VH-VL binders against RecQ-mediated genome instability protein 1 (rmi1). Designs and how they scored, part 24

Target 1, 235 residues: RecQ-mediated genome instability protein 1 (rmi1), of Schizosaccharomyces pombe (q10160)
Amino acid sequence: MNQTTTLSTELTELGVRVQNRWLQSLLDYLAKKHSTGANTTPQLVMQYLVASDIRESTTSEGAAPYIVSEQHNVRIENTMLLQIVRVREIGISIVNQLEYLNDLEELKKLKGQKVIRLVHDESGDEEQNDDDGLTEAQDAVQKGSELKKMCRLILEDSNGQRFWGLERKPIKGIQLSTKLGTKLLVKNVLVRRGVLMLDPNNTTILGGSIEEWDKDYFPKRLIEELKGELSKTKA
Below, E stands for the ipSAE of ESMFold2; O stands for the ipSAE of OpenDDE; V2 stands for 0.75 times the mean of E and O plus 0.25 times the DockQ between their complexes.

## First folded at step 12 (VH-VL; framework fv_mosunetuzumab)

Design z3 (from y3 with heavy chain L100E; at its last look DockQ between E and O 0.24; V2 from the best seeds 0.00; counts 0 for: pae E 3.0 > 2)
Fold by OpenDDE, look of step 12:
Structure z3 (fold): chain C 235 residues (1-235), chain A 122 residues (1-122), chain B 112 residues (1-112)
Amino acid sequence: as target 1 above (235 residues)
Amino acid sequence: EVQLVQSGAEVKKPGASVKVSCKASGYTFTGYYIHWVRQAPGQGLEWIGWINPNRGGTKYNEKFKGRATLTADTSTSTAYLELSSLRSEDTAVYYCARGEYWSSSFHFFDYWGQGTLVTVSS
Amino acid sequence: DIVMTQSPDSLAVSLGERATINCKSSQSVLYSSNNKNYLAWYQQKPGQPPKLLIYWASERESGVPDRFSGSGSGTDFTLTISSLQAEDVAVYYCQQYYSTYTFGQGTKVEIK
């Protein structure tokens, strides 16, 4: 069996239907990069897949079988591969979200300034690189999980169809800081009024991002979007 | 060895179109993006756009949008830049360059063509 | 568009001496998700295409001599030639590939 066929089969078992041309190109790349004909694993392929646009890397077999926005009280039995286009927290006021996000932005600026100062102080004191600052920022992002109540997602399938997803129950890893382009596997999901009802039982996070979407989005662009929404509600 | 070989110099009149070719060899053509960059005489470098030879997807600098057309032929491993409505300001050396596909959606250019001089003169 | 500004515009350095070129971006080219700086350095000799020297701000391209090094993060970057050689006479460009693709105006390095 051709390595491509074997990998494709294994990925299909994981609920991912990859395009053969995309997979072949990846294999060719890996073969050149890694002098060692190292056996490409499904896990390695998945790392590249979750970083890809699924419209380019996957087949329509993992897409929604119909126009989701037109469906009501229908269960989609098929496993769908989806990517997150937007995340909104709808259980917390926009004002509270903005306060949180502004604090995060300020923390990032402070950390960036510290790095610049460390480069200019030629003074030889081995001050321990407090890797603690990056951990604090990570912890602050983790504290963002404490602010999570309920998210609404804009999702996109491999055909480019966009539709809403709503958390019925909190899904770990879905939050305001979730990277745009994160890949989800959604199976046996109920559609109500054109919205996917998402919960931990029907939604699996594969991870990844689309760099073009995610770059500079959190928190800066998100703040701008939320400010815009707030201004419209006051009008 | 990776090589990008471009077509020869062109002389065009204002309002005409030019099509420059870039033949790739020594690597999997569909595994990398092809970028186009130009350099006016004595000036800096200006990015025009890129093409993904695998699916034919393209992105353009807004400055060239509507005038530049990027294409690729996978059978010959050749990329093409067509620039229409030529002006004197379009006089430049045009380069094709390879962009790595898999490590990032944004690319540095590791290999370059030798360049194609396009002269627009009345 | 991110504007790239190099300094100086021209540099004359004696053979064997250090050459330093600075590049500043109007916006940060550091991507927080992977902690990489989307910055490259190119060398261009007369009548030749640019040649990649450095990518990701500090990674040296294969075949590039060890005397070339890149440093910096965020908005401020430096290309250093530790010991200038005669073959290093060229124009050097920084490039960001963080958002679209833009180049510095170039720095001409000459031998003094």
Scores: ipSAE 0.733, ipTM 0.870, lowest interface PAE 0.9, mean pLDDT 90
Fold by ESMFold2, look of step 12:
Structure z3 (fold): chain C 235 residues (1-235), chain A 122 residues (1-122), chain B 112 residues (1-112)
Amino acid sequence: as target 1 above (235 residues)
Amino acid sequence: EVQLVQSGAEVKKPGASVKVSCKASGYTFTGYYIHWVRQAPGQGLEWIGWINPNRGGTKYNEKFKGRATLTADTSTSTAYLELSSLRSEDTAVYYCARGEYWSSSFHFFDYWGQGTLVTVSS
Amino acid sequence: DIVMTQSPDSLAVSLGERATINCKSSQSVLYSSNNKNYLAWYQQKPGQPPKLLIYWASERESGVPDRFSGSGSGTDFTLTISSLQAEDVAVYYCQQYYSTYTFGQGTKVEIK
């Protein structure tokens, strides 16, 4: 298959090593859908790939080269393709995170109703002190921003190995609302005590999700998970 | 030409087991899911489960959990449904069907086998 | 499980006339992240396996005549046969694949 080989080569140059059987299945579907055999680009294939489970769509060549949890102070030089299993904010209390998520749900309920704004400033000045009567969660919701300090991730490679990743520096696009199954390219990453030390220079967000994981997860199921975690710490 | 060819009709007594085969041809067997669906006489369609021949993963409709077993033999491109502890209400035509592999989502069934009638009676 | 309910159970339509089959799901099968309705339609003629007609609610499978069309979103869906032909006599099933796989009870289409 000349088309399959060409696409695989182009995708590998982008850091993604696809399984030939997955790619052929996709190409067969696309040819049927378009009925004329449209010229399939690597960009189109990437759109479907980031929506896939990389355990099915990609080869072990993009996986971690060893058992990550057993490593300390080593550097993984090769590019890994990983998918996000879970995101946790560890620089902000669970209570404040729950407040943020509940406030988002409350705001959603009020959008379709007449709302009387009883509190306002002339310019919408957001430079007020922390003691202006708003919590960190309420402030984030008012500003339309993500509640973010430092995330820890559960990551998974194409072999199904799961391991931790920790943001050393904030990575734009990594927050509580990041879709489960989001694909990352991670290159030249330091491993400390079995944890990948992530930063914007070694991490590229490709996007996507795994539908079965992400469907109806944020924020409702996340709230449930965080409540469970909070209850265990109070025991 | 994509084909799914199933084994012949079976007559079984209550409490017995049956194993239905589904031989695939005309495509890469390990590149697609195989689903099983049944249809009681004069009735609608009921999904039983799927198998991923590439990795051997399975998923079952809870109604059949513990009684249905899905397997695949990649060397012969054949999927199998085994249903145990048969009851009279298991009398149905059993179909295998192909589902797409390329997505992480649930899928429609684009090609179907001809069906296998399983009759459970005393 | 998502319950799929079709109406009518049976209909008789004159050759060349429009046939309309409705399908209602007990919960939405629209996935907001990709804006797709996870709904398919199948045709089953006597003594034959089902045949895929429509997927993603409105997309025709390759080789399916233009007279078949699907429409609807969320919980309410319609299969339309714009000009019924003799070979269209069959039972038609809707199927959701949003959460597992469930089928409607079927609608038998006959020539009047």
Scores: ipSAE 0.512, ipTM 0.769, lowest interface PAE 3.0, mean pLDDT 87
ESMFold2 (binder alone), look of step 12: mean pLDDT 92; pTM 0.945

Design z4 (from y3 with heavy chain S103T; at its last look DockQ between E and O 0.40; V2 from the best seeds 0.00; counts 0 for: pae E 3.0 > 2)
Fold by OpenDDE, look of step 12:
Structure z4 (fold): chain C 235 residues (1-235), chain A 122 residues (1-122), chain B 112 residues (1-112)
Amino acid sequence: as target 1 above (235 residues)
Amino acid sequence: EVQLVQSGAEVKKPGASVKVSCKASGYTFTGYYIHWVRQAPGQGLEWIGWINPNRGGTKYNEKFKGRATLTADTSTSTAYLELSSLRSEDTAVYYCARGLYWTSSFHFFDYWGQGTLVTVSS
Amino acid sequence: DIVMTQSPDSLAVSLGERATINCKSSQSVLYSSNNKNYLAWYQQKPGQPPKLLIYWASERESGVPDRFSGSGSGTDFTLTISSLQAEDVAVYYCQQYYSTYTFGQGTKVEIK
């Protein structure tokens, strides 16, 4: 069996149907990078897959079987591979969200300034590269989980169909800081008025991002978007 | 072996259009982006745009938007750059390049065509 | 647009000596999510297309000699040729591909 076929089969068992051309291109790259014929594993492929645009990397078999926005009280039995286009917290006021996000932005600026100062002080003390600062910022983003109540998502399938997803119950890993382009597996999901009803039982986070969407989005662009929304509500 | 072979040199008048071809071989054509870059004589490199041969999606440098048209023929594994309303400033060597995509929409260019000189002269 | 600035514009180095080229971006090209710098280095010899040397700031392209190395992060990057060879006479370009695609103005490396 061709390595491509074997990998494709294994990925299908994981609920992901990859395009053969994409997989082949990836394999070609990996073969060049790894002079040592290290066996490409499904797990390795998945790492690249979750970082890809599923419209390019996956087949329509994992897409929504119909126009979701037109459906009401319908259960989609198929497992769908979806990617997050946008996240909105709808259980917290925009003002409170902005306060939180501004605090995060300020913290990032402070950390960036500290790194610049450390490079200019010629003093020889081997201060341990506190990689802890990046971890603290990550922890602060994780503390943002405490602010989570209910998220509304814009989701996209492999065909490029976009539709709404609403958390019925909190899903771990879905929050304002969730990377855009994060991949989800959604199975046996109820559609109400064109919206997917998401919960921990029907939604699995695969992870990843689409870099073009995610770069410089959080928190800066998100803040701008929320400010824009707030201004429209006051008008 | 991966190869990008471009069409020959072109001489055009101002206001005319030019179409440059780039034939790809040695890899899956639809698995990579084709970028176009130009270099004026004695100058640096300027990105024009990219095409995804799989779906025909394109992105352009704003400078060339409306004048540059990128196309691809999957049956022949050939990409095309058409540049319209040519000016003397468009005199340059035009390169096609392969862009790698795994984790982002942004690519570095691992293989290049040999270049096509386009001269715009009255 | 991110502006790439190389220094120096030209460099004359003796055979076997180290050549160092700097590249500065007007904005950070480091993506925090994957901790990768979206920076490449190209070599261009006269009458030839550019050739990829380094990608992700420090990863060497296949077939590129070990004497070529890339370093740096964020906004400041360096291409180093540890021992300049005669075949290394060329113009070198840095490129960012973090946001759109922009190149440095190039650095001409010559033998002294």
Scores: ipSAE 0.498, ipTM 0.808, lowest interface PAE 1.8, mean pLDDT 89
Fold by ESMFold2, look of step 12:
Structure z4 (fold): chain C 235 residues (1-235), chain A 122 residues (1-122), chain B 112 residues (1-112)
Amino acid sequence: as target 1 above (235 residues)
Amino acid sequence: EVQLVQSGAEVKKPGASVKVSCKASGYTFTGYYIHWVRQAPGQGLEWIGWINPNRGGTKYNEKFKGRATLTADTSTSTAYLELSSLRSEDTAVYYCARGLYWTSSFHFFDYWGQGTLVTVSS
Amino acid sequence: DIVMTQSPDSLAVSLGERATINCKSSQSVLYSSNNKNYLAWYQQKPGQPPKLLIYWASERESGVPDRFSGSGSGTDFTLTISSLQAEDVAVYYCQQYYSTYTFGQGTKVEIK
């Protein structure tokens, strides 16, 4: 078997049905970069694949089997490869989210232009006390944690179909700062009123991004988008 | 061997249109973007736009939106630039160039066509 | 658009001596997620199309002599020709491919 056929088979075992023309283009690039033709592993290909647009890099076999937005109470048993188009926090008011993001930007300005790394602390079990005189936004900034209750996602499959995903239980790595284009494997997921019902048991985060979507997005463009969404809401 | 072979020189009057071809060989045509770049006499390089032959998507430099049209014919492995409403400042050598797409973003241009001189004069 | 500014506009270098070309971008072309600088260098000899020399700021394209090297990060980049040869007389362009695609104005290199 030639290298592309062997790699395609191995990638399928990792949950990804790769487009041959995409894989060949990558292999041509890697061969040019490494004159000796170093062995390309499926793991190396996956590193490039999670940074890709799956509409170009993968086949329809990992896509949704039907128009998701028109479905109710169905279960998609097969594994889908999806990419995150947008993340929205829906358990916290937009005003508090804007406060949080603006506070992060103010901290960034005080420390120059360095990237501020948020420390994600593990919040405990049930809520203990949320009336300590701080807003939810102020509390998250003070603790160095993500502002999160429940996220809704815009997801996209290899055919370019977009649909909603709702986080029913916290999934580590899904928050306002999640990179746009992050790849997910989703299996055995319930669709309710056209929305994928996501939880840690049916969702695996592969990581990655789509560079053109994600560059300079968080938090500046997110702030602008949230302001636009707030102005369209009746007040 | 990767090659991009462009159509011959054109002389046009202001207000006319021109269509430049770029025939690709030596690689999978639908596996790469085709970019168009121009160079006015004695000037630098200016990106016009790209086409993705796989999906037919295009992106244009804002300066050329509305006047430039990029197309591709996968059966002949040929990309086309059509530039309408020509003006004297459109006099330039027009290049096609191959760009990568195996990631989600654009990369450098590893192969270039020989160029097509388009002269716009009254 | 990201504006790319080269310096000098032209330079004359004795055969066998070092040529240094600078390129500055109006904003960073470093993508933090992969730690790569989206910066390329091209050589254009008279009557020819541009030819790729360097990509990712410092990686040489296949077949490019090792006297060509690229360095820099973020907004400031340098192309160095360690020992200028007669065939290196050309105009050199930097190009960013971080957002869209823009080129520097070019630097003409000639033998003194």
Scores: ipSAE 0.501, ipTM 0.757, lowest interface PAE 3.0, mean pLDDT 86
ESMFold2 (binder alone), look of step 12: mean pLDDT 92; pTM 0.942

Design z5 (from y3 with heavy chain G57Y; at its last look DockQ between E and O 0.49; V2 from the best seeds 0.00; counts 0 for: pae E 2.5 > 2)
Fold by ESMFold2, look of step 12:
Structure z5 (fold): chain C 235 residues (1-235), chain A 122 residues (1-122), chain B 112 residues (1-112)
Amino acid sequence: as target 1 above (235 residues)
Amino acid sequence: EVQLVQSGAEVKKPGASVKVSCKASGYTFTGYYIHWVRQAPGQGLEWIGWINPNRGYTKYNEKFKGRATLTADTSTSTAYLELSSLRSEDTAVYYCARGLYWSSSFHFFDYWGQGTLVTVSS
Amino acid sequence: DIVMTQSPDSLAVSLGERATINCKSSQSVLYSSNNKNYLAWYQQKPGQPPKLLIYWASERESGVPDRFSGSGSGTDFTLTISSLQAEDVAVYYCQQYYSTYTFGQGTKVEIK
């Protein structure tokens, strides 16, 4: 078997159906970098693939098998390769999210400012109040943690079909700062009312981004988008 | 070997249109972008736009939007630049160039055509 | 648009001596996620199309002599020809591909 056929087979075992014309262009580029023709591994190809647009780099075999928005109470057992178009926090108010993002920008400007990790003890039956007096946004900034409860995603497959994904349970690595174009493998996922019901058991984060989408996005462009969404809800 | 061969020089009057071809060989045409860049006499390089031959998608420098049209014919591995409403300022050598796209980012141009001189004069 | 400014506009260098060309971008072309600088250098000899020399700021294209090297990061970049040869007489352009595609104004290199 030739190198492209062997690599394609190996990548399929990892859950990725690579497009041959994309793989060949990558191999040609890598051959120039490695003038002696060093062996290209599937792991190296994956590093480039997660930085790609899967609409160009992968085949329809890894895409959604039908129009997702038209499906109800269906389970997609196949492994799909998807890329994240947008992330939205839906369990925290937009105003609090904007406070968090603006505070992160101010902290970044203060260069050398230590992020103070506030550890609060939840021992005993504390009364229902803000036990440290901080807003949720202020607390996250002080701790250096992500502001997170529940995310809704816009996902895209290799055919360019876009659909919603909703976290049923928190998935580590999915938050407001998640890079646009991050690649996910989604397996055995339930579709309800046209929405993929995501959890840590059916979702694997491969990483990566789509550079055109992600450059200069977080947090400034996200702030602009959230402000726009807030003004629409006032109408 | 990779080659981009362009059509011959053109002389046009102001207000006319010109169509420059760029025939690719030695690689999988649909696996790369084709960019167009021009160079006015004695001046530097100016990007016009790109076409993704696989999907037919295009992007234009805003300066040329509305006047430039990029197309590709995958059956002949040929890309085209059409520039309308020509002015004397459009006198330049027009190059096609191949752009890598295996990543999702903007890229450098690894192979260039020989150029096509377009002269706009009365 | 990211403006690319080269210096000097021209230089004359003795055969076998070092030529140094600077390129400055109006904003950073370093993408922090992959730590790559989206900058290329091209050589254009009289009557010829541009030829790619350097990409990712410092990586030499196949077939380019090792006397050509690129360095720098963020906004400040340098093309160096360590031992100028007669065939290196050309105009040299830097180009960013971080956001769209813009070129420096060019630097003409001549034998002194």
Scores: ipSAE 0.561, ipTM 0.796, lowest interface PAE 2.5, mean pLDDT 87
Fold by OpenDDE, look of step 12:
Structure z5 (fold): chain C 235 residues (1-235), chain A 122 residues (1-122), chain B 112 residues (1-112)
Amino acid sequence: as target 1 above (235 residues)
Amino acid sequence: EVQLVQSGAEVKKPGASVKVSCKASGYTFTGYYIHWVRQAPGQGLEWIGWINPNRGYTKYNEKFKGRATLTADTSTSTAYLELSSLRSEDTAVYYCARGLYWSSSFHFFDYWGQGTLVTVSS
Amino acid sequence: DIVMTQSPDSLAVSLGERATINCKSSQSVLYSSNNKNYLAWYQQKPGQPPKLLIYWASERESGVPDRFSGSGSGTDFTLTISSLQAEDVAVYYCQQYYSTYTFGQGTKVEIK
């Protein structure tokens, strides 16, 4: 069996149906990178898949079988592979969100300045501590999970259909800081008035991002978007 | 072996259009992006745009929007750059280059065409 | 647009000696999600297209000699030729592909 076929089968068991051309392109790249014929594993492929645009990397078999926006009180039984286009917190005021995000931005600036100062002043040996600053920034983003109440998502399938998803119950890993392009597996989901009703039982986070969407988005661009929304509500 | 073979040199008048071809071989044409880059004589490299041959999606440098048109023919594994309203400043060697498919829309270029000189003179 | 600035513009190095080319980006080309620097180095010989040498700031392209190495992160990058050979006479370009695609102005490497 061709390595491509074997990998495709294994990925299908994981609920992901990859396009053969995408997989082949990836394998070609990996073959160049790894001079040592290291066996490409499904797990390795998944790392690249979650970083891909599913419109390019996956087949329509994982797409929504219907025009979701036209559905009401319909359950989609099929497992869908989706990617997050936008995240909005709808359980917290925009003002409170902006306060939080501004604080995060200030913290990042302070850390960046400290790192620059530390690099200039410490002509000395201790290479070790640069890892702590990135971890603190990650921890600050994790503290944002405590502010989570309810998110509304714009989701996209492999066909490029966009539709709304609403958290009925909090899903771990879905928050304002969730990377754009994060991949979700959604199964047996109820559609109400064109909106997917998402909960921990029907939604699995695969992770990843689309770099074109995610780069420089959080928090700076998100802040701008929220400010824009706030201005419209006051008008 | 991966190869990108471009069309021959062109001489055009100001205001005319030029169409450069890039024939790909040695790989799955729809599995990679095609980028276009130009280089004026004695100058650096300037990115023009890319095409996804599989979907036909394109992205352009804002500088070339409205003048550059990227197309691809999957049946012949050939990409095309058309540049309209040519100016003397458009005199350059134009390159096609292969970009990775698996890494979304941001790519380095691993294979290049031999280049096509386009001269714009009155 | 991210501006790429190389230094020096030209470099003359004796055969067998180290050549160092610097490249600075106007903003970071490090993507935090994957911790990769979206930076490449190309070699261009006269009358030829550019050739990929380094991608992701430090990964060497297949077939590229070991004497070529890339280093750096964020905004500051370096291409090093550990022992300059006669065939290494060329113009070298850094490129960012973090946001759109922009190149440095090039560095001409010559034999002293």
Scores: ipSAE 0.567, ipTM 0.821, lowest interface PAE 1.2, mean pLDDT 89
ESMFold2 (binder alone), look of step 12: mean pLDDT 92; pTM 0.942

